VHH binders against Band 4.1-like protein 4 (epb41l4a). Designs and how they scored, part 30

Target 1, 289 residues: Band 4.1-like protein 4 (epb41l4a), of Danio rerio (Zebrafish) (Brachydanio rerio) (o57457r11to299)
Amino acid sequence: FYCEVLLLDESKLILTTQQQGIKKSTRGSVVLDYVFSHVNLAETEYFGVRYCDRSHQTFWLDPSKTLAEHKDLIATGPPYTLYFGVKFYAEDPGKLKEEITRYQFFLQVKQDVLQGRLPCAFNISAQLAALAIQSELGDYDPYKHTAGYVSEYRFVPDQKEDLEDSIEQIHKTLLGQVPAEAENNYLAIAKTLEMYGVDLHPVFGEKQAEYFLGLTPVGVVVYKNKTQVGKYFWPRITKVYFKETQFELRVLGRDCNETSFFFDAASKTACKNLWKCCVEHHTFFRMPE
Below, E stands for the ipSAE of ESMFold2; O stands for the ipSAE of OpenDDE; V2 stands for 0.75 times the mean of E and O plus 0.25 times the DockQ between their complexes.

## First folded at step 18 (VHH; framework vhh_5c3l_4)

Design t2 (from s4 with S30T; at its last look DockQ between E and O 0.78; V2 from the best seeds 0.70)
Fold by ESMFold2, look of step 18:
Structure t2 (fold): chain B 289 residues (1-289), chain A 125 residues (1-125)
Amino acid sequence: as target 1 above (289 residues)
Amino acid sequence: QVQLQESGGGLVQPGGSLRLSCAASGFTFTDYVMSWVRQAPGKGLEVVSVIYPGYGETYYADSVKGRFTISRDNAKNTLYLQMNSLKPEDTAVYYCAASEGVYEVSGTEVYTDYRGPGTQVTVSS
């Protein structure tokens, strides 16, 4: 067995039968434990390891299954590529107990912004990027940070000169923030953005109208044409069910009446993955604090 | 071909204990929601307990909470029900059931995509 686990700092951890004794009969939890130990995490419940199948769909490694039982992973290799990341986004990352946990969240959310998964307006983009550069470079110093220094870093998908000018001006105002403080401030802003921690799944409704279901820290959000058209909090969701391609979400209303919403996924595989992710989110987030 | 086979039923005095087992084959055991459902004489099916795959979240009917324990051994593809402090009201045929794609928070809805032939449990005073 030979795999590479890509970490959020873009380094990799190599796991093999020879070095760690990992075989196809090894449970996913053992692989996860190696990764968690390598990055020195104690608050592991927020994190997982994912893989892509040949169709570029992503799945989370199941800790309770053997590697052999992950058929879509096994079909891709050897060698195998795994991706460490945040699985369940804390609603308030500032309440995470350890600095190393907040650092990993910062790396994940920074990646989400850079890859366009977490859209943000111009002024928010500038603030976030300035906090990231404060963490990386420390205080602005005109003798070290010559004109155009921001251009050597990437923070957003389309980073133009007007944005970079704004980043520089904000960086100058952050004097005295140490890296951990800047990273926490980054997360404090990012957690308020609409798409923070949203796991989008394409589905179809009546007359095959296209929707997305977003699995979020607070519940399931329904999107039509990039606009939120429904929001159902985890404590109000009473049933998550699928059969073949049909997905059912049952919700308890204010009047104590239950209503079911039905959607179709593109395939049985997509529907099962949506169901599993939804159940895992419900389990994780239904008992806040 | 899916097979579910219960064992461990029998005649027990009130206050006694019994352990049911269910051997499963023909499907990916670790993907399925496993449950015990029972049918008392002349009654319909009642969910006794449910155990979900993955983290092993469990449900128990109010009538058995604190007395019964559901568990699964994924290495042996086996479901268990430990029944303690048995009462005459527990007399029923107990069925092992498996279902895919079900997650229902009350635990009271019956889902039996696959169901075994059942094992009789009789609690007699």
Scores: ipSAE 0.610, ipTM 0.789, lowest interface PAE 0.7, mean pLDDT 90
Fold by OpenDDE, look of step 19:
Structure t2 (fold): chain B 289 residues (1-289), chain A 125 residues (1-125)
Amino acid sequence: as target 1 above (289 residues)
Amino acid sequence: QVQLQESGGGLVQPGGSLRLSCAASGFTFTDYVMSWVRQAPGKGLEVVSVIYPGYGETYYADSVKGRFTISRDNAKNTLYLQMNSLKPEDTAVYYCAASEGVYEVSGTEVYTDYRGPGTQVTVSS
């Protein structure tokens, strides 16, 4: 058994039968423990390890299941590529207990911005990138950081010179911020973005119209054509149900009546995954601290 | 060839305890919502307790809260119901039930894909 776990710092953790005793009968929790230990996490509840099936659908490794029971993972064959990441985004990362936890959140969100999962306006992108530079390079130094030094880094999709220039200008203003402070400020800005912590699931509505269901720290968001058309907080969600490709979300209204919303997933597997992710979010964000 | 088989029922005096077990096979136990439902004489089916996959969120009917505890052993594909401080009104046939995709917060609706034959629990002096 051969696994490669891609970490948020872009390093790779190799897990094998020979070195760690990992095999198909190994529980997912064991794999998670190796990963969490490697990155020195204490607040592990926010994190997970995900993988992609042959259809490029993403799943979270279930700690309660053996690797063999992850049939869609096994079907990919070795090497088994796994991705460490944030599973549940804290509504306020600034309230996380451990600095290392915040650092991992910083890395995750930085990746989300880079990969386009977290859209950001130009000015916000520049601010975030400057904070990231401050964390990585420290204070601006005219003798070390000559014009164009930011071009060595990538922060957003299709990054251009105008953004890099802006980043350099902002970086000059961040003098004195230590890495932890810069990272915290980064997260403070990022958490205000619309798509922060949104786990998107494509679905179909009536007449095969295309929608996305977004699972967030506060509830379920419904998107149609990139426009939010619904938002339901977790406490208002009273039922989550799936059968085959049919997905039902039942919501308690202000009038104390329940309304069910129906969607179709592209496959039973996708629908089941949506259900599972929804239930896990619901449980995680509703459980007492 | 899904199978659910309850055991552990019997006759007990008021205030006594029983532990029910449900052996499951033929499906991915870890993915399913597991429940105990019961039917008392002359009454309909009611949900007693539910345990969900993942973080193991649980639900209890108001009538059994503080007295009953639901748990699952995924390694053994077994569901349990620890019943303490039993009352005569707990007398019923208890069924183990499994559902693949039902998450209902109130527990007022009974949704089951599979259900066992049941085990009789009688609480009487």
Scores: ipSAE 0.770, ipTM 0.897, lowest interface PAE 0.5, mean pLDDT 95
ESMFold2 (binder alone), look of step 18: mean pLDDT 81; pTM 0.833
OpenDDE, look of step 18: ipSAE 0.753; ipTM 0.891
ESMFold2, look of step 19: ipSAE 0.567; ipTM 0.769
ESMFold2 (binder alone), look of step 19: mean pLDDT 82; pTM 0.834

Design t3 (from s4 with T28K; at its last look DockQ between E and O 0.89; V2 from the best seeds 0.72)
Fold by ESMFold2, look of step 18:
Structure t3 (fold): chain B 289 residues (1-289), chain A 125 residues (1-125)
Amino acid sequence: as target 1 above (289 residues)
Amino acid sequence: QVQLQESGGGLVQPGGSLRLSCAASGFKFSDYVMSWVRQAPGKGLEVVSVIYPGYGETYYADSVKGRFTISRDNAKNTLYLQMNSLKPEDTAVYYCAASEGVYEVSGTEVYTDYRGPGTQVTVSS
């Protein structure tokens, strides 16, 4: 057994039978524990390890299953590629107890912004990127940060000269912020963005109309054409069900009537994954502490 | 063929303990929501306890909270119910049930895509 776990700092953790004794009979929890120990993480409940199957569907490694039981992972290798990341986004990352946990959240959210998963307007993009560069480079220094220095780094998907100029201007105002402070300020801004912590799943409605279901810290959000068309808070969701490719979300309305919403996934595998992720979100975000 | 087979039932005095087991085969056990459902004499089916796949969240009927513990062993495809401090009101046939795609938060709705033949639990002096 040979796998690479890609970490949020862009480094790799190599896991093999020879070095760690990891076999196909090894449980996912053992793999997760190696990763958590490697990154020195104590608040592990927010994090997981994911993989991508040959159809480009992503899945979280199940801690209770053996690696062999992850058939779609096993079919891709060896070698195997796993991705460490935030599974459950804290609604307020400032309340995370340990700095190392907030650092990993910062790395994840920075990646979300860079990859376009967390869209933000020009002025917010500039603020976030300036905070990221403050964390990475420290205080602005004209002898180190020569003309065009921002263009050597990528912070957002469409980083043009006018944005880079704004980033530089804001970086100059952040003098004295230590990396942890800049990272916390980054998270404080990013947590307010609409797509923060949203796990999108493509689905179809009636007549094959295309939607996305977003699993979020507060509930399930339905998107059509990038526009929110429904929002169902976790406390009002009374049933999550799937059969074959049909996904059902039953919601308790304000009038105490229950209404079911139905969607189709592209495959049974995608539908089952949506169901599992939705159940996991529901249980996590209604659990105290 | 899907098979669910309960064991561990019997006669026990009030205050006693029993451990029910359910051996499962013919489906991917680790993906299924597993439950214990009971039927007391002259009564309908009642959900006793549910255990979900993954993180293993559990539900218990109010009548059994603090006394019963549901667990699963995915390596052995086995569901368990540890029943402590048994009362005469716990007398029933206990069924092992499995359902793949259900998560229902009240815990009171019965879902039995597959159900075993049941095991009798009798609590009497």
Scores: ipSAE 0.587, ipTM 0.783, lowest interface PAE 0.9, mean pLDDT 90
Fold by OpenDDE, look of step 18:
Structure t3 (fold): chain B 289 residues (1-289), chain A 125 residues (1-125)
Amino acid sequence: as target 1 above (289 residues)
Amino acid sequence: QVQLQESGGGLVQPGGSLRLSCAASGFKFSDYVMSWVRQAPGKGLEVVSVIYPGYGETYYADSVKGRFTISRDNAKNTLYLQMNSLKPEDTAVYYCAASEGVYEVSGTEVYTDYRGPGTQVTVSS
């Protein structure tokens, strides 16, 4: 058994039968423990390990199942590629208990911005990138950081020179911020973005119209053509159901009546995954601290 | 063929304990929502406890909270219900139920794909 876990710092953790005793019969929890230990996480509840099947659908590793029971994972390898990441985004990362946890959140969100999962306006991008630079390089030094030094880094999709220039200017203003502070400030800005912590699932609505269901720290959001058309907070969601490719979300209205919203997933597997992710989010975010 | 078979029921005095087991076969047990439901004489079916796949989130009816514990062993395809501090009101036929994709917050909806024949639990002095 040969597994590669891609970490948020872009390093790779190799897990093998020979070194760690990992087999197909190994429970997912064991794999998670290795990963969490490797990155020195104490607040593990926020994190997980995901993988992509042959159709590029993403799944979270189920800690209660053996690797063999993840058939869609087993079908992809070896090597089996896993991705460490944030599973449940804290509504306020600044309230996380451990610095290392916050650091991992920083890395995750930085990646989300880079990969376009977390869109942000030009000015916000510049601020975020500058904070990232401050974290990595420290204080601006005119002897070390000559014009264009930011061009060696990537922060957003289709990054252009104008953004890089802006980043350099902002970086000069961040003097004195230690990495932990810069990262915290980064997260403080990022958490205010609309798509922060949104786990998107493509679905179809009436007349085969395309939608996205977004699972968030506060509830389920419904997107149509990149426009939010619905938002249902977790306490108002009373039932989540799936049958074959049909997904049902039942919501309690203010009038104490329940309304069911129906969606279709592209496949039974996708629908099941949506259901599972929804249940896990609901469970995680309704639990008292 | 899907099969669910309960065991562990019986007669017990108030304050006593029982442990129910449910052996499952014929479906992917680890993917299913597993539940214990019960039917008391003259009453309808009620959800006692539910355990979900994955992290094993659980639900308990208010009447059994703190007294009953649901658990599952995926390797053995077995569902358990540890019942402590039993009361006469707990007297019922207890059924093991399986559902592929139902998550109901209130726990009042009894919707199952599969259900066992049940096991009798009688709490009496």
Scores: ipSAE 0.734, ipTM 0.881, lowest interface PAE 0.5, mean pLDDT 95
ESMFold2 (binder alone), look of step 18: mean pLDDT 83; pTM 0.853

Design t4 (from s6 with D113E; at its last look DockQ between E and O 0.83; V2 from the best seeds 0.72)
Fold by OpenDDE, look of step 18:
Structure t4 (fold): chain B 289 residues (1-289), chain A 125 residues (1-125)
Amino acid sequence: as target 1 above (289 residues)
Amino acid sequence: QVQLQESGGGLVQPGGSLRLSCAASGFTFSDYVMSWVRQAPGKGLEVVSVIYPGYGDTYYADSVKGRFTISRDNAKNTLYLQMNSLKPEDTAVYYCAASEGIYEVSGTEVYTEYRGPGTQVTVSS
């Protein structure tokens, strides 16, 4: 058994039968423990390990299942590629207990911005990038950081020179911020973005119209053509059901009537995954702090 | 073929304890919503407790909250119900049930796709 876990710092953790005793019969929890230990996490509840199947659908490793029971994972390898990441985004990452946890959140969100999962306006992008630079390089130094030094880094999709210039200007204003402070400030800005912590699942609605269901810390968001058309808080969701490719979300209205919304997933597997993720989010975020 | 088989029922005095077990086979146990339902004499079927896949979120009927504990061992394909502080009104046939893809907050609409033959629990002085 040969597994590669991609970490948020872009390093790889290799897990093998020979070194760690990992087998197909190994529980997902064991794999998670190795990963969490490797990155020195104490607040592990926010994190997970995900993988992509051959159709490029993303799944979270179930800690209660053996690796063998992840059939879609087993079908992809070896090597088995796993990705460490934030599974449940804290509504306020600034309230996380451990610095290392915030650091990992920082890395995750930085990646989300870079990969376009977290869209940002130009000014916000510049601020975030500057804070990231402050964290990595420290204080601006005119002897070390000559014009164009930001161009060596990537922060957003299709990064342009104008953004880089803006980043350099902002970086000069961040003097004195230690990495932990810069990262915290980064997260403080990022958490206010609309798509922060949104786990998107593509679905179809009536007449095969394309939608996305977004699972968030506060509830389920429905997107149509990148426009939010519905938002249902977790306490209002009374039923989550799937059968084959059909997904049902039942919501309690203000009038105490329940309304069911129906969607179709691309496959039974996708639908099941959506259901699972929804249930897990609901469970996680209703738990008292 | 899906099979569910309950065990652990019996006669117990009020205030006593029982632990029910359900052996499951013929399906991917870890993916299913597992439930205990019961039917008392002259009454309808009621959901006692539900445990969901994943992190093991649970539901309990109000009548058993604080007294019963549902748990599952995916490695053994076994569902459990620890029943403490048993009352005469807990007397019923207890069934192990399995369903896929249902999460209902009230627990009352949990459809039992599969159900075992049941085990008798009698609480009497």
Scores: ipSAE 0.816, ipTM 0.917, lowest interface PAE 0.4, mean pLDDT 95
Fold by ESMFold2, look of step 18:
Structure t4 (fold): chain B 289 residues (1-289), chain A 125 residues (1-125)
Amino acid sequence: as target 1 above (289 residues)
Amino acid sequence: QVQLQESGGGLVQPGGSLRLSCAASGFTFSDYVMSWVRQAPGKGLEVVSVIYPGYGDTYYADSVKGRFTISRDNAKNTLYLQMNSLKPEDTAVYYCAASEGIYEVSGTEVYTEYRGPGTQVTVSS
């Protein structure tokens, strides 16, 4: 067995039978514990490890199953590639107890912005990028940060000169913010963005109309054409069901009537994954810690 | 061929304990929602307990909460029900049930996509 776990700081953790005794019969929880120990993480309930199948669908490693039972992972290798990340986005990362946890959230959300999963307007992009630069480089120093220094870094998917100029101007105003403070300020802004902590799953409605279901810290959100067209809070969701490719979400309305919404996934595998992720989100976010 | 086979039933006095087991085959056990459902004489089916795949969230009927514990061993494809402090009203046929895609928060809706033949539990002096 040979696998690489890609961490949020872009480093890799190599897990093998020879070094760690990891075999296909090893449970996912053991793999997770190695990763959590490596990054010195105690608040582990927010985090998981993902893999991609050959069809590029992502799945969370199940701690209760053996690696062999992850059929779609085993089919991709060896070698295997795993991705450490935030599974359940805290609604307020500032309330996380340990700085190490907030740092991992910062790295995850920074990646979400860079990869376009967390869209933000020009002014917000500039603020976030300036906070990321403040964390990385420290205070602006004209002898260290010469013309064009922002261009050496990537913060957003389409980073142009006008944005980079704005980032530099804001960086100059952040003097005295230590890295942890800048990272916390980054998260405080990012948590207010519409797509913060949204796990998108493509689905189809009537007449094969394309939608996305977003699993979020507060509930399930339905998107059409990048527009929110429905929002169902976790406490109001009473049933999540799938059969083959059909997914059912039953919600309790304010009038105490229950209504079911139906969607189709592209495949049974996608539908089952959507169901599992939805159940896991419901369990995690419906009950207070 | 999906098969579910319960065992561990029998006669026990009030206050006693029993442990039910359910051997499962013919499906990917670790992906299924597993449950215990019982039928008392002359009554309909009642959900006793449910255990979900993944993080293993559980549900218990109010009548058994605090006395019964559901668990699963995915390596052995086996579902368990530890029944403590048994009462005469727990007398029933207990069925092992499996469903792939159900999650329902009240726990009162019976879903028996697959169901075993049942095992008799009798609580009496």
Scores: ipSAE 0.543, ipTM 0.774, lowest interface PAE 1.1, mean pLDDT 90
ESMFold2 (binder alone), look of step 18: mean pLDDT 83; pTM 0.846

Design t5 (from s6 with G54A; at its last look DockQ between E and O 0.78; V2 from the best seeds 0.64)
Fold by OpenDDE, look of step 18:
Structure t5 (fold): chain B 289 residues (1-289), chain A 125 residues (1-125)
Amino acid sequence: as target 1 above (289 residues)
Amino acid sequence: QVQLQESGGGLVQPGGSLRLSCAASGFTFSDYVMSWVRQAPGKGLEVVSVIYPAYGDTYYADSVKGRFTISRDNAKNTLYLQMNSLKPEDTAVYYCAASEGIYEVSGTEVYTDYRGPGTQVTVSS
């Protein structure tokens, strides 16, 4: 058994039968423990390991199942490629207990911005990138950081020179911020963005119209054509059901009546995954802090 | 063929304990929501306890909270119900049930894909 876990710092953790005793019969929790230990995490509840099947659908490793029971994972390898990441985004990452946890959140969100999962306006992008630079390089030094030094880094999709210039200017203003502070400030800004912590699932509505269901720290958001058309807080969600490709979300209204919303997933597997993710989010975020 | 088979029922005095087991086969046990439902004489089916896949979130009816514990062993395809401090009102036929994709917050909806033949639990002095 040969597994590669891609970490948020872009390094790889190799897990093998020979070194760690990992087998197909190994429980997912064991794999998670190795990963969490490797990155020195104490607040492991926020994190997980995900993988993509052959159709590029993303799944979280189930800690209660053996690797063999992840049939869609087993079908992809060897090598088996896993991705460490934030599974449940804290509503306020600044309230996380451990610095290392915040650091991992920082890395995750930085990646989300880079990969376009977390859209940002130009000014916000510049601020975030500057904070990232401050974390990585420290204080601006005119002897070390000559014009164009930011161009060696990537922060957003289709990064342009004007953004890089802006980043350099902002970086000069961040003097004195230690990495932990810069990262915390980064997260403080990022958490205010609309798409922060949104786990998107493509679905179809009536007449095969395309939608996205977003699972968030506060509830389920419905998007149509990149526009939010619905938001249902977790306490209002009374039922989550799937059968085959059909997904049902039942919501308690203010009038104490329940309304069911129906969606179709592209496949039974996708629908099941949506259901599972939804239930897990509901379970995680309804727990008292 | 899908099979669910309950065991562990019997006669017990008030305040006593029983542990029910349900052996499952014929489906991917680890993916299913597992439940214990019961039917008392002259009453309808009621959900006693539910355990969900993955993190194993659980639900308990108010009448059994603090007394009953549901658990599952995916490796053994077995569902358990530890029943402590049993009361006469707990007397019922207890059924093991499986559902692929039901999550209901109130726990009142009896919606199952599969159900076992049941095991009798009688609490009497």
Scores: ipSAE 0.706, ipTM 0.871, lowest interface PAE 0.5, mean pLDDT 95
Fold by ESMFold2, look of step 18:
Structure t5 (fold): chain B 289 residues (1-289), chain A 125 residues (1-125)
Amino acid sequence: as target 1 above (289 residues)
Amino acid sequence: QVQLQESGGGLVQPGGSLRLSCAASGFTFSDYVMSWVRQAPGKGLEVVSVIYPAYGDTYYADSVKGRFTISRDNAKNTLYLQMNSLKPEDTAVYYCAASEGIYEVSGTEVYTDYRGPGTQVTVSS
């Protein structure tokens, strides 16, 4: 067995039978534990490891199953590629107890912004990028940070000179922020963005109308044409069901009346994955004491 | 073809113990929600306990909490119900049930996409 786990800092962790004793009979939890130990992470409940199947669909590695039981992963290799990341986005990452946990969230959210998964307006993009530069480079220094220095870094998908000028001006105002402070300030802004922590799944409604279901820290959000058209908080969701390609979400209304919403996924595999992710989110986010 | 077969039922005195087993085949057992449901004489089906594949969460009906324990062995494709401190009101036919795609918060709704033939449990002196 030979796999590479891509970490959020763009480094790789190599896991093999020779080095770690990992075999196809090894449970996913053992692989996760190696990754968690490698990055020195104690608050592990927010994190997971993903893989892509041959159809380029992504799935979370199931900690309770053996690697052999992940048939779509096993079919892709050897070698195998796994991706470490945040599975459940904390609603307020500032409340995470350890700096290393907040650092991993910072890396994940920075990747989300760069890859376009977390859209930001111009002024927010400039603020986030300046905080990322403050964390990476420290205080602005005119002898080190010569004209155009921001261009050496990428923070957003469409990074143009006017944005880079704004980033530089904001960086100059951040004097004295240490890396952990800048990273926390980054997360404090990013957590307020509409698409923060949203896991989108394409679905179809009546008459083949295209929607997306967003699994979020607070509930399930329904999107049509990039517009939120429904929002159902986890405590009000009473049933999640699928059969073949049909997905059902049942919600308890204020009047104690239940309503079911039905969607079709593109395939049974996509529907099952949506169901599993939805159940996992519900379990994680539903049970405040 | 999905197959579910219960065993371990029988006659037991009040306060006694019994262990039910359900052998399963024809599906990926570790992916399925498994449950025990029962039907007392003249009554409808009642969910006794549920065990979910995600995170292994369990549910118990209030009438059996603290006395019954559901478990599963994914390597053997077998579902179990350990029944302790049995009472006459536990008398019923107990069914092993499976569903691939059900997640229901209350745990009280009966979903028997696949259901075994049942095993009789009788608690009587």
Scores: ipSAE 0.486, ipTM 0.761, lowest interface PAE 1.4, mean pLDDT 90
ESMFold2 (binder alone), look of step 18: mean pLDDT 82; pTM 0.838

